VHH binders against Protein ECM9 (ECM9). Designs and how they scored, part 16

Target 1, 377 residues: Protein ECM9 (ECM9), of Saccharomyces cerevisiae (q02202)
Amino acid sequence: MQSSLPLCREFFEKITAYLDYHDFRLTITANQPSITLPYYVDEKAHSIELIIFKTTFLSLFQEAHTYFNKTFSDQSGISNENIYYMTVGFLLTTPENKTVYNVHEDLLKRYFQDNSVLVIPDLLVKEVRLIQRLLCSSNNRINKSSSLWILYRKLFVLSLDANTLVLPDILFVFHSSGSQHFSNYYCWNTARWFYDNLPYNKRIELFNLTKRFCFQNVKDCSSWSALAYMVCQQEEKKTDNIRDFQRLTSSFNVPFKINKVDLNFQVQPADAFTQELVKWIDRTYAADWPPYLCLLQITKFNITLRIEMDSVLLTWRNEILNFEENSGHIKMINNTPIVPEKFSNDLLTSVNFAHFGYKKLFLNKFLDKNKKEQSDS

## First folded at step 4 (VHH)

Design b4 (from h5 with D30S Y31S S32D Y104F; framework vhh_8h5u_2)
Fold by ESMFold2-Fast, scan of step 4:
Formats: sequence, structure tokens, C-alpha cells
Structure b4 (fold): chain B 377 residues (1-377), chain A 121 residues (1-121)
Amino acid sequence: as target 1 above (377 residues)
Amino acid sequence: EVQVVESGGGLVQPGGSLRLSCAASGFTFSSDEYAMGWYRQAPGNQHERVAIITSGGSTNYPDSVKGRFTISRDNAKNTGYLQMNSLKSEDTAVYYCARETWSFEGSFDYWGQGTQVTVSS
């Protein structure tokens, strides 16, 4: 009742209140004339959506920013609880404000050193729930926020002993966030970080989710880049992600747990994945570059896989030659296959120019590597 | 519906052997789109992967079971297997079978109810 941040507190409580839902969505939408409520909850059997109207969102923005400005001119009535609720309002409305993000992180760090700093029940559980739900938001300002994704890594570290960050929620967050924003760089970069730091049983589930997502989202360069990374043994980058994990455990004074998982244990062998990817490309008539780039990246430094590709290269070369005999030469401009204007209204032929064009680009890039190696020898 | 059912667990002495089976329904292992894996959860510990076989037939094992465990698949019987040799007390766990699918939007691995393996002296 005496809270100077009633909206910030109310939205924190609403977003963190629903314990039984795996699928939670946060939506900001235009005001509906028939609905007089400032927000409403659309509750279904296995999902929940919190719908916030634009005018209410703007009021939340104003409340948080007014309080932030007050902290520089008048410190009366300032409490750690109010500062926390203010930071929640910023995460909802201006998640890229680094100053307020740092205040939020500092309060969490101090709380886990001394529980008397913040009198908020089940703070870690609610914080995890809040951040996961924000990352699943349909609002692109929130779901691609670099600050929220780094906070998610920190919450994973803080949750190591308490099991408050569970795998099904992690998987849902990556799937949902990836689906809400095309080529969500920080989403898929964070998936790479989780992949390197998760136990093998969880690592395979994240790999499987990433693979399924890529096959359903052929054009998404960020997810395909993450998939290629997971298949390849990029030890240097893996070491960096593990060091970052160790740095975060030190930053939050969380007892470091030794990762006893064998780091050489690969979720899916590169040869098996390469076979699946080639077959998938052929069956789906893939007409976008990311799957071909993934294939190129996987085979680039693996001599055995490059040799095994000889039969694929021969098959694809014959397909290209047959197509070009019937449809004309495939022209490439800036690594993009050009569909002749006479075929622009023929959907099948247009798709075929893209499909065989990217196969042709793949062959040229693959063969150029072999030619360079021979020339440099 | 899509389901997997594990069987073949039991009580065995150290150095003994067990063969676990994973019977699939609602899909076929003859599809080269599906991989299968075996996971275990020891008392008080989180789940860990002990074996995987991909659609291409490639297999992987953690060092803790490498050389002792062998994963295989019989497409005609629509069944996966885990052959466990030279069992140790540390292998005591509930063992789970999982299917990987990349064909379905929003699909996750399907895990069965598990089968208990106890290695006692």
C-alpha cells in the first residue's frame, strides 16, 4: 500500500505468479476498446499469456524512470526493495540500460551474500521465472536484449545448487525466443554458451532442439551458425565459454562445481550429421544458403569428411549439369543465384535455380579449398 | 502416440552384464531421420548420456562407459539396445531411452519411464 512503484511491483508479481506453466508469453499490444483492464491474462490448459496494453506499458515506463530520476535528487523513501522493483520496470521497458542493469545485478549479488539486503520471498526462483518469461516475449526489444541474455547466464550459475533453472524451461526459452525474432544473435550465441557448459544429457537435448529449429527455419543464419558450432570441435571457443562460466561463478561468489563431464564426448558425430544434412538438403530442395554454409563449415577442417564428400560432389555436379542443359546457365551475383526474369513467375523453376545455384556455390567453395591446398603445397 | 518403453534392467553382480531394450511405438527406427540415445540418472545425481546412435549409424560414449557399453538398433524389430558389460557399482542408475526427431515443429525427445539397474556386491 505505501509502495512508490505499484506498477513495477504488480508486474513482477504477475509475471512470477504462475508456477505450473511451461509455455508463458508476454505480449504488448494496442488498446482494445472493449477491454477496460490495464492488462489481462489469457490462461489455457498448457499455456498462459500476459497481455499488456500500450498505455499501461507507457505508465510502467514512466513509473520506473521517474523513480530512477528521483534517486539522484531526493533519497527519501528509497529502499532496496523499491530499487529492485524499479530495475524490473527497466528490464520490461528499457532492457538495454546498462546503468540500471548493473544496479539490478549488484542487488542480486549482495542478496546472495546477505539475505537481509532484500526482503522478497523466493527471490532466485522468481528472478529466474521473470527473466525466462521476458526472453520469451513477443517484444523484439526484450527477446533480443544482450543484457537479458547475459543475465540468463548469470542466473544459470546462481541456480547450480538450487535446481531452479530446469532443462525444459531452458529449451523452451531458446525455441520461443528464436521463433519470436528472426536471426536472434544473442539467443543463439547464448545457446552455444549453454551447450559448452551443460552436462551431456542436457547438451544432447539442446543440440536436438537447435537442429530441429534450423530444419524448420532454413533462412536463420544465427541458429545454423550455432548448429555448425555444436557439431564442430572448436576447442578455443569452447575454452573461452568455460572460462566465462568460471568468471561468473567467481563474480557471484557461488561455490564452483567442477565440471566432471568428459569434454571430448560429442553429442552427434560430425560424419553422421553430415550425412543427415546432405540427405535433408536433397529431400527439402533447400533453396537458402545457411544449410550449405553449415555443411561447408563442418567439412572445412575435417579431411576424412572432405574425402567422404566426393560421392556427394559428383552427384550434385551431375544434377547441376542436367538442370543447366534444360534451363540455362545458373548465374551468381554476390554469392546469390539469380533467377532469370522469364522464370520469375514459375515457382518450381525459381526454387530450382536457387537450390542448384547454392549447390553450385557450395561445390565451387569446397573445390577452391582443395585447389588452394595443392597450390600452397 | 509416440512412445518408447525400456526393459531389461535388474540386479547384477559387479563384473556382470545386462542388455537393455527400447521398444518404439508410433514411429520406426527404419527412418533415417531418427537418432536414439541411452541416458541414466544415478541416485542423487543429474541425468547423463551413456550412449547415442545416429541415423547414419555413428555411435558415441563417455569415457566412463567406453569399451564396456555398446548401443545398437534393430530396425526390423523397431527396437534399440544397450549392451552393458563389466558392470561396476557406479553404473547403478535408472536407464532411459530417448528418440531424436528433426521433422516435427515443437517436438522434443521422447523418454520412457526408465528401467532400474542395480549393481551390488
Scores: ipSAE 0.000, ipTM 0.108, lowest interface PAE 23.5, mean pLDDT 78

Design b5 (from h5 with D30S Y31D N60Y; framework vhh_8h5u_2)
Fold by ESMFold2-Fast, scan of step 4:
Parts: sequence; C-alpha cells; structure tokens
Structure b5 (fold): chain B 377 residues (1-377), chain A 121 residues (1-121)
Amino acid sequence: as target 1 above (377 residues)
Amino acid sequence: EVQVVESGGGLVQPGGSLRLSCAASGFTFSDSEYAMGWYRQAPGNQHERVAIITSGGSTYYPDSVKGRFTISRDNAKNTGYLQMNSLKSEDTAVYYCARETWSYEGSFDYWGQGTQVTVSS
C-alpha cells in the first residue's frame, strides 16, 4: 500500500469534526509530566479546545516534511490523498511555506474540475472548516498567516455556488481571529476585502461586527483602520479589491458577472457614524488614539462633515480649556498625553489627561492648515 | 410560491405620516439568507433604496429619509413595515417591498406590485 501520514490525517479529522461548535480552539502547549497523551480534547457545552503537546507538534512537523522530501525526489507510489494530508500538516506547522501552499491550492483546484482527484468525503466542507478553525486558533503563527487568509479568500470564491459554506461563519472567523491576536493585520485587511466583495446585507453585518469589535478593543489600530475604511470607502482600494476578486474567479474558472448591483451601497452614512463615534468617545471617556484617528480620517477631508463638526470642536475646546484651568496645561510627547507627577496616583485625573489630551491632539490635527501633510502621514 | 404584497399607501399632506405594510408568503423575514428592503420610484426616475433590514435586524437608511423613516418587521405575522414621518412632496412615489438574496448578479428574487404614496396639499 502507499505511504500513510497518520498524524497529518488524524489532526485533519480531529480539526474538521464537531459540526455543532463554532468556538473551536487549537492550542499548542508544553508537555505535562502527568499527561502521556499526544493530545487531548477539552469539550464544554459551547466550546471545544484541541490541545496538542509540543512533542506531538514536532512529530507532526517531521511527518509532513519527511513525506514532502519523498514526493519531491520520487513520485512513485504516492497518492493525491497522502499529498493532501501532507499539505495539511504544513498548514499547521509551517503555513509560510509557499511551495507546499501552492501544491495544496493546485490540488484543490484540480479537485473542483474533477472530483475523482481526491477521494475524501465532504472535502470542500471539511477544507472550509479546517481553514476557518486554523484562523481562529490561539497560535499567532497560524492565525496571522497571510497564506491562510489568502486561502480563505480562494475558498470563498470556489464555494460561490454553495453560499452556505463560508458566509454562515465569516463573522465568527473575523471576531475570533481578531480576538486571538492584537492588531491582526491580515485578518482586518481580509475583512476590508470581504467588505468590498460581499453583497449589501452581509456587508452590513460585517460592518456592525467590525464597529462592535472596535468599541470593545479601543487600542486595536488594525480593526479601527478597517472601520475607517468601511465608512469612507477609498475608491482606488475598493477597485483593487474588486479586481482581485475577479482575478480569483478567472483563476478558478468560476462564472461571474463583472458588475454587482450593490457595489455602491453604503452601510452607515458617514454623518450618522460620526455622530455615534463622537457620542461614544464622550460617554466612555476614550483615552486611546485609534477612535480619534478614525474620526479624523472620516471627517477632516469631507466638506459636509467638516461643517457639522464645528459644534463638536467648540464643545471639545471648551472642555479642554475648563480642564486645563483646573488641572494645568496638557503636555504631549510623541503624540501621547503626559500625566503630571502630582496626579500620577489619581486614576480619574490620569484618565482625564489622556481623554482631553487626545481631544486636544484631534483638534490641533483637524484645524491644521496643511491638509496634504495630514493625508500623507 | 414566494410573494410580497404592499399596502398602506395613500394621499397625505406635507408633514403627515403613513405606515406601509409588506405581507410575505413562501419565506420568512427572520431567515438568515434573506434581507428585506423598501424601494421607491417616482415617474421618470430610477428605483431608489429607501430602507433595508437584514436577517440579523440591522437597518440602513439613505440621507434623504434618515430620521424620518423607520423599517421594522413582525416575525410572528411575517410582515415588514415602513413608518414614514414628516413626509415631503419629494417622497411622492410608488413604494415597493422586495426580498433580496445574496447574488453576484445583483438580482432581486421578488418584488411586489407597489403601493402609491402621494404627498400634496
């Protein structure tokens, strides 16, 4: 019989099991002296955690790489199923390996042209589940992998005629992956791509998820950058994302209409969002820059919104002046408000220095006469 | 058979209010696959989206009606609504209820026959 990949196959089956669970976590941890198992499953009412010990993870790495060397040097007696399982092992252990990624992608593309190429039950469903769960894993090497996020886009395109495979879980994937890795660039860059390519109803849901995530993660510059993009919609970048989608449909021979009716649909009017964000900043006493940068990006170069901001700017200016009269002048170092030493043990006053400091920074940047310098920074 | 039927239109003076209803059969508004929208068309103009409510309950309005119109649904009655307040002469149009599915072709599955709204003195 042909060479088998027992660990690669076993982990594929374990990761693609548990159909009723959205909260699936993959954890790689140090070996425990009291546990002789290679891995274990911690199953709870609404969550599953697959815990893989470091020695087992290294064995998985070794199995996949050994098989790859064999397939590279000698193709005799090698099955497509074993090649597939080998590539799964690479996605788990070395997702940055472009050569093996290309092998995985080619095999999937061939399968969609001729399903006899891979005799694996429910392969498309399992592949989507595998990639989504890898992107939701606690392993930062995996959850921020640019190759895995690109593969997710390709799986979306490949499953366009089966809309139910990616779309039901897409919101969970972005929320979970964003939560597992602070400022996950490829996660939120992929969210922008989906925002530009999804129909309006899913675009609304993705926008609302991104907004809710940002309000819960005030320091996450990547998610706030994505939110600002979704509100403003830069036409050039939108065009690039649409062209990338069209390139993928052509690459996989998926039928596609050039124009989508909903491409010009705006989820939330910029003025309504601006009002909501200002109220949120005031209510929460926001003491971190990303919400203010989002507000700056949305409002500064929009003439209508700039006029509407006049009342906000007056209110914030008066608040800053009143605070400075009572607490002293707010000093900035590298765009960060400095709390005077005499207030370092006063939590409320310290938070207020950050809050009014960022309002002051926003006001100064918004009123800056060098608008091109602000756009280029 | 999937159908939507609009009702509640009529003649109203500027500043008045109307509540439009959309009765659905063959699908449910709570179904995650579908969004429900209200659209309008005045003579000589293209169809304009007026309000959308997603399966998740998120709503959207264009600036022309924002703050004046409210979209809602009653899942038990499988009926969508558009509450129109502070009506203006520019709101005069035939109002349509539509079921929308996810489609790269941008097709709407079903439109109703429409209900006329006329805002004049």
Scores: ipSAE 0.000, ipTM 0.216, lowest interface PAE 18.4, mean pLDDT 79

Design b6 (from h5 with W102Y E105D G106S S107G; framework vhh_8h5u_2)
Fold by ESMFold2-Fast, scan of step 4:
Structure b6 (fold): chain B 377 residues (1-377), chain A 121 residues (1-121)
Amino acid sequence: as target 1 above (377 residues)
Amino acid sequence: EVQVVESGGGLVQPGGSLRLSCAASGFTFDYSEYAMGWYRQAPGNQHERVAIITSGGSTNYPDSVKGRFTISRDNAKNTGYLQMNSLKSEDTAVYYCARETYSYDSGFDYWGQGTQVTVSS
């Protein structure tokens, strides 16, 4: 009897072999003339890296797709184990294939009803490891995959079943995945989903991680948007995320309900965060829009905060005026501050044009939003 | 059945020290599924975690209290402690002892009534 999916199985085994406490990295890279191996493991004191070359990754793609195509013409000898390994190959190479994703999910659901459906040792533990490690990989096709992020939510729900004893490391995943892909929309959208469904103590940890990430990644629009969401109570979206969580617990027959009391705790009061953000902007001379947009988004839902911003607006207006008296008026094109050519080689002045330019843009948008809200109320 | 009782709060001058105690009943702090944490709430603020200790003895603190506060537990007495040194006016709050689980579903379970700490001259 011939093994039908040796490469899909091999990578599943390699990716899931190491224990959860290891800092695991999956790297897909161009072939190197000096290395003839299809892949290798670089084990260091604090990390493990599985390095897969592009030609080997293409072979994995071919193996999975060939098997999938063959199953349409000849269904003899098909095992659930081989179907599972094929779906793993697709998750690694073409996670956007919804047909294969649905097959993968169906196998997991059937396995939870009857463990004999898939004879793979420690399947759920390995599945969680696999998906977490894929989401933390350097490959942007994989780490930004909407299907893999949705599967991660489902695996998290499955991990709540007392029979599994599996604990996803969500904080590490969000930090790692966010760091691997600039403005990873699905990563930070999934963070919002977890924020709405985590108990208060875990929401604090996720909020603090998101805030720290944003302060270290000023240009990342997706993480800053998630931070603004966590500070602002958007009840409709929160209700949708909670409903989705409850739907998943019902679908997988997990007898768990979120504690409604936890949902009423604000992790950080909006006024306290607003003050912290303004001070951070001033101290760091923030020269990118996302922090200013976050400040704008937070203040738009709170009339008291808009009034409290009056002192900040006055201070920033004076700073802008003083800068413009010395350096010339800040021109704004397509909501971007323009650095005059004469200052293009002066890094400090260029940063100041961006900093005061975004303060100027914030003031203009803040005033415009206030007038629109008065007419709409 | 499960409860915690905080004690040791009071009025203290800036730079002073206090030792808070948390007596648990209905569970043990050395149980592998549980961590013990100290949380505080000042008027107008939400609850802030100031210290956590795991069943294995690992500790964590926010920057605002790191180096000044020390959390510990006595498993034989089923009691947790918070040693607070170099107290500042901003440390004024009601301090709560909470059982915290590594399981997703437990959140802040079985908070006590709290103990008031006031730092003023």
Scores: ipSAE 0.000, ipTM 0.130, lowest interface PAE 21.0, mean pLDDT 78

Design c3 (framework vhh_5j56_2)
Fold by ESMFold2-Fast, scan of step 4:
Structure c3 (fold): chain B 377 residues (1-377), chain A 125 residues (1-125)
Amino acid sequence: as target 1 above (377 residues)
Amino acid sequence: QVQLVESGGGLVQPGGSLRLSCVASGFTFSDSGSYAIGWFRQAPGKEREGLSSISGSDSGSTSYSDSVKGRFTISRDNAKNTVYLQMNSLKPEDTAVYYCAAEYDFWSGSTYDYWGQGTQVTVSS
């Protein structure tokens, strides 16, 4: 009876249903005294939320583990379909388990090559939907899982086959996953990988989404780091990402369909973006480091931008000097501007200390790196 | 089925030692199924008291209540799917029924989800 995996199967079916909804949210929450259901679906006109209670989540964990122990200690009469549902249970409850992840990936790879491995109709479509919804879930253990993000890359490659026209909704996934977990490293690292491997029109869309996300999420260092990467031409990292894509297409025996000529085009010229970012910093009175680090990353690795920065550096230096004359010297500790205790309850002055403090930190780091790059005898 | 079974209780003289064991079935203490495991006790007519906990990471993060700190040590053996409570320098005040309980570490600071039936510890001459 435990070999049938009713909970693992049920949640796979629930998560992969609702074809017409983009706003599918998976939520795991504490049990509520007034609700005796193991889970429920909150369906609205434009959104669906699958809510799983903590005790049901633990029962799902137990079911998957029990089957794993039985299957790998007693190999008689195993079903590939049931092994698949077991692996889904692990992906929901313990996505960091590399052993089960490998079993899941192996089943997908065999299914792509031989449909007799699994008896699930439209498995690739459901798998893409499953993994996308897991990555967009509110559960931080799932939405930042390195294993799930790697699987997402592999599913993208598998979806490029001429006979499987399923394409992941990457723009929605990056926006949603980035919004669910602050500074989601693997989310934005995967966005860099997609940026390097997408055709030009999709690369433009991803760049614009990343830029908009950064401007709306000033403190998110991972998204800002990805944006800086997309603006700069970092050939070594780009080559690694392209090579990884080629390795995956070979491994899955998928024809290479991405136009390599497109990979050499920049979405936005670095000088135009630099000008836009400087104006954005000044207009919004940016009081967090990530935009300044982005600006530093872009300008330090492009000699032609240095001349264009001269006027900005002079303007910012004069602003800092005027502020310090009126408010006192800006002190830095561990690259963070310190707001004097006397101003701790003055919100505007506190914001100004952070704003001009980060401009000062930027200026110091910009000048320091230029010295090292231009060090001649 | 998730089940926790305590053992190792008994009668001991003041200043003595006991080692309690908590064996888990239906789940594992490996990284693929991490749980926070806690030890609790309850004496007749008193409220249940938390004593110690260990997390599901490889090394395990441990915590202790002030009443047992320095005297009790929690440890785990993932290969045996067992958590231990080594109790040294036992006092009459340590007389209680001892329980182990498991909480999935995803829900830090919440009520423990699975409880054992308990094992009696009596410190008396």
Scores: ipSAE 0.000, ipTM 0.101, lowest interface PAE 22.6, mean pLDDT 78

Design t1 (framework vhh_vobarilizumab_d1)
Fold by ESMFold2-Fast, scan of step 4:
Structure t1 (fold): chain B 377 residues (1-377), chain A 119 residues (1-119)
Amino acid sequence: as target 1 above (377 residues)
Amino acid sequence: EVQLVESGGGLVQPGGSLRLSCAASGFTFSEYDMAWYRQAPGKGRELVAGIYSGGSTSYADSVKGRFTISRDNAKNTLYLQMNSLRPEDTAVYYCARESYYDSEGFDYWGQGTLVTVSS
C-alpha cells in the first residue's frame, strides 16, 4: 500500500507561498455553513490570512498520525520527503510532540550535511517562512510552543549566510506572537536571545519594538521583563545566550562569528530609560505592577541609578501621603491595592488607589532591597 | 475575565434597519475571530456572520447582501449592520469569540440582545 501525504504537503506549500508578505496569519476555525471549501485564502494588499476549517484540520491530524504509525511498523520504502511532510503536519496539529519534533530537526541537520537527503526546492527559505508563520498563528498551542521557538533560534543561525531571515519578518513575529498570547514567556525569552546575538543596528529595532509593545500592554509581565533585561543586561545571562549561539553555529558548521565590539553597546542608556519610565508612570497614572517591577529590576545592579532615585522616592512618598490624607490609607492584599467600597463607583479615585498603591509597593520593595544590600556589604 | 456585552436590539418593522454592537473585554480583541449567532424560538443557534482576525468576513446565505459584520479593534467592539429586515430575522442575537484551538479553550458568548421584526 502506497501512502501519500497530500494534505500535509498542500498546507506546507500554502503556508510557504505568498512571497513578500510579512503579515501572514494562520487561523483555525469551526466550519462555516456558507463555505464548502476545506480552507480559504484571504489576500489583501499588505496581509494574507489562511483560514483552515476544523474538519480539514482534523483530516490533516489523521493523515499525519496514520503515516507516523505506519513508519513505526514498516520503515522500508519510506521517503525522507514524506517523513518531512508528516512532521509539518504534526507541527501544525501537535507542536508539543517532541518525538516528531526531533525527527523534523534531525532531517534538517542531515540535509545541511548532505543536501541530497531531502529533495525540496528552496528548503531553508521555506522552512524559515513556515516556522515564522506558525509562530504568528492565532492558535495558542502553536504560538507559545517552546519547541517551535527553539527551532526558530536554530533556523536563525542556519540562515545567517543565506540572507533568508529578514529583520522585518523577525520584528513582525515578536509583535504578532506577543499580541496573540498574553505573557507569552517563550516569545519574549527568545526576544532576549535575539537581542544579545543581533548586530547593534538591528538590536535598536528590536529594543524599540519591545518598548513600544510594553507601553501598549501594561499588564504583560513577560514583555516588561524582556525590556528590563534589554536595558540592564545581566552579563551572566548575556554570556549564556552568546554561548548558546556559538554552540549552534559550531553544531551546524556555520562560519559566523559575533563582533565582540557590538556586544558592548546598549541601545538606550539605563539612566535615560529610567527617567523616561518614571515620567511615563507619572503621566499615564500607571495602575498595574509590571512597569514598577521593571523600574525595580533596572535599579537592582546600578548604584548610580539607586542614588538618582532618591528624588523620585521623595516625590512619590509625598504624593502618597497627600493622597492618603485625603482618601484614606491604601490597603494591600497579596501585593494588590484594594479600592475601598465607598469609592468603587468613582473611576478616577479607583485608578488613583491602584496608581499610588503600586508606587507605595515600589517604595517598600526598593527600600527593603537597599537595607539588605547595606547589611551584605 | 473574558466578557462580551451586546446592545442595539429592539422592535423594528419589516424593511427596517438595526445596528448591533458587542463590547469585548478581558482578551486581545484584534487577534481573535468574532461572530454573530442568532437563536429563534424553538430552534438551535445558527451562525449569522463571522469576521476573522485578519479581517475576512463570512455570511449565512439567508443574510448575504443584507447584513454587514465589521470590527473596530481600537474600541474592542464588534458590529452587525442589519438592513432590509424580515420577520424571519426575529431572534436573540449573540456575540461570540471563536478560537476552537485556544489552549484555554472555550467559546465565549454574550448574554444576547433581542431583535423583533414585526408590523
Scores: ipSAE 0.000, ipTM 0.262, lowest interface PAE 17.4, mean pLDDT 80

Design t2 (from t1 with D33A G50R S58Y E104S; framework vhh_vobarilizumab_d1)
Fold by ESMFold2-Fast, scan of step 4:
Structure t2 (fold): chain B 377 residues (1-377), chain A 119 residues (1-119)
Amino acid sequence: as target 1 above (377 residues)
Amino acid sequence: EVQLVESGGGLVQPGGSLRLSCAASGFTFSEYAMAWYRQAPGKGRELVARIYSGGSTYYADSVKGRFTISRDNAKNTLYLQMNSLRPEDTAVYYCARESYYDSSGFDYWGQGTLVTVSS
């Protein structure tokens, strides 16, 4: 009953407990002066927070790394279960380690192909729960880890096997992980992958979540870029994501294929979304670039949408001219509107320079006839 | 800062071969899709080949079966093996780091390397 990796195993068990809790948070924090409290579990009616103190986190790091060094030296007779727990310790402490990630993935793949390499009950359910909870953690090295997001795609594919009945909670994960790390590139890049590979009803849910998140997080360039992608018809990128999905199903020998007809339906027509976004910009008095960049991206190569923008362009041009007549010419430096020093302590005028400045930047970029189309032939 | 430096261009006879290299720095090379673009005299820039972070590849129809894109993640280097070269392959070849964030298909590119196919 003794484990060579007691901390790695304990934290795996703690993180993978409580299937009925939707809100699970993993927090790494400064030590409290308590010798008998290496971690704390804050359990509430509908949420759990596992709080790990830095000294305990360091001990977990040392346990995993010491075992790794011994495992790949002269130590023989090492069990695959202990190697698995060691890899869990690395995912918690050093998720960027590609070597240990590959070991983890290999054990997982072999287990799901023949069930012989690991003796862990309900491993897929626990692994999905582990990875989801790590991606929702407050630790920015963990929640933005490209390896963990790639593993999440693989777990999704494995979950499509008819005998597993476990479904990743992708909506919760994208919302939570996006909220934990501003402009989380791999989070929102993975959202694009899911969008291209989900059935229509689930694509609607993911699109609506992404749109809501963007409207609540106006400065988050990664989420806004994902939203623009979901609205645009970028066939090559979609084909790449579908091919990656097919490669993964083949690699894991999962005989699941999504209905290709579902993959071709637009959740929201591009023209309807463009109108909604313009109205949202005006109503919220948007003073940050990402919504304007989104509007540029969705109209870039769509001639019909570009023509429909004519009335918006005229309205915004008139607003800018009226503002500049009253407040002076808007100066741009490195694509950022500059607030004159005389107005720097006037919050309303500062917001006005940002709002009309980004509208001006949008007009200049939209009307740039020298912008060359970059197509895949 | 992101840097892409192409090399391996030159003058070659029709039917010959060249291997282009692109040395990348300033980012985690293995995490990004990489591509080769070219611009022939008097023409726009076109995608020649792309290799994704997972190893999948795409080729323009004009080069399919003749060109091979590859990467060495340990050396942070992208390659384009060009075989059975034709006069119409004459162009400045650009290395690009691909981004899925906008419809342009890439966010950084190198200075280019000239390939001239003629006798």
Scores: ipSAE 0.000, ipTM 0.100, lowest interface PAE 20.5, mean pLDDT 79

Design t3 (framework vhh_8fcz_2)
Fold by ESMFold2-Fast, scan of step 4:
Structure t3 (fold): chain B 377 residues (1-377), chain A 120 residues (1-120)
Amino acid sequence: as target 1 above (377 residues)
Amino acid sequence: QVQLVESGGGLVQPGGSLRLSCAASGFTFSEYDMNWVRQPPGKGLEWVSGIYPSSGSTTYADSVEGRFTIIRDNDKKMVYLQMTSLKTEDTAVYYCARESYYDSEGFDYEGQGTQVTVSS
């Protein structure tokens, strides 16, 4: 009986071959060279790009699925190594296949209990490296995969019990994955989970990375929602994230305990952040909603911030009135500022309508929320 | 106790429309991202759409983008999925999930689901 997965194994080996200090990128392209190659490696000092051609990607899919079908019909003479390589092929091509994901996870759990289950050198190191590089790939199907983000959390937990602690490079992964896919929902939701479960010093680093990313990616609603969460006191959700972490440590039999004292510290005071965000909005002439929504969320239930906003509200109201006197009334449709047809081809005027329109929307929603809180309290 | 109750599924012809609803209780609804996840016959769970604690912050799976719209009403503690231009491949049990990722142990906060069947 011969069972081989040469392509699945080769991709695993190539993706995991380069050391962690390399800036690794995985790219899938339809542009195939005249010479038939399965992939191309563009290696530079500290930067590596693995370019996989679409035809090779489809061949990987076929190899993994063929072996999977054989695994269901012929269970004798199949090695755990081949099952592992098959699951890697599925993670690359069909990460939403929960059955194969469960097989992959089960192999990792069994390996952690008995290293003889999988005869792959430095498996945990390579597994962490593999999953991080998949999440940082240019393929949107892979980089936003909920299964891969779940596996990443589980690998973080598993790494805590290793004698050679292999800590995932979470800062690089969130920045890289977030940059590869606009509004990468699972990326930034996973960032919230890490934020609630990391030690204080690592939470500072993650907060600063998230803030920097948001300021560079004004339209990214997912990263801005994560930033708002990190600034706000959301105790119920924080409790759920901590329970999930504890559930995972128990499931994997990891003897790790969270320092509860660290969980109560805020990385940046909400008032200091609010002042920074208002100044940033004014300086950059922000013409997209996410920064304003972030400001709305962080001022929602804080009486001190509510009072501090009075001067901002007056300033912005005067700016809006001045703009409307000169350019006409700003119309809002479905919470979006509308640029009058006569100005539709004027980029500068369009930006002005967006900037003052979102300031106007913020003022209206801020007043509505305060009135509603007054009614509910 | 966290509860999510889905409704609005049914039989529909290709090209038709349906609105799914999810009523949430037992938690501070405005603090949590809400998601729709589906399970087609004979397949695993697929994430469909997510909405942050704001009606303006939404994201979609590539297969449904432009056809589905996720909406939330924090006052009513409701999340909706407006489905248009339905295809046979949209046939699935649809679940409402609270910031949940599918897990081998299942979702702690997903509802009972609502069946959507797209056929002629």
Scores: ipSAE 0.000, ipTM 0.425, lowest interface PAE 11.8, mean pLDDT 80

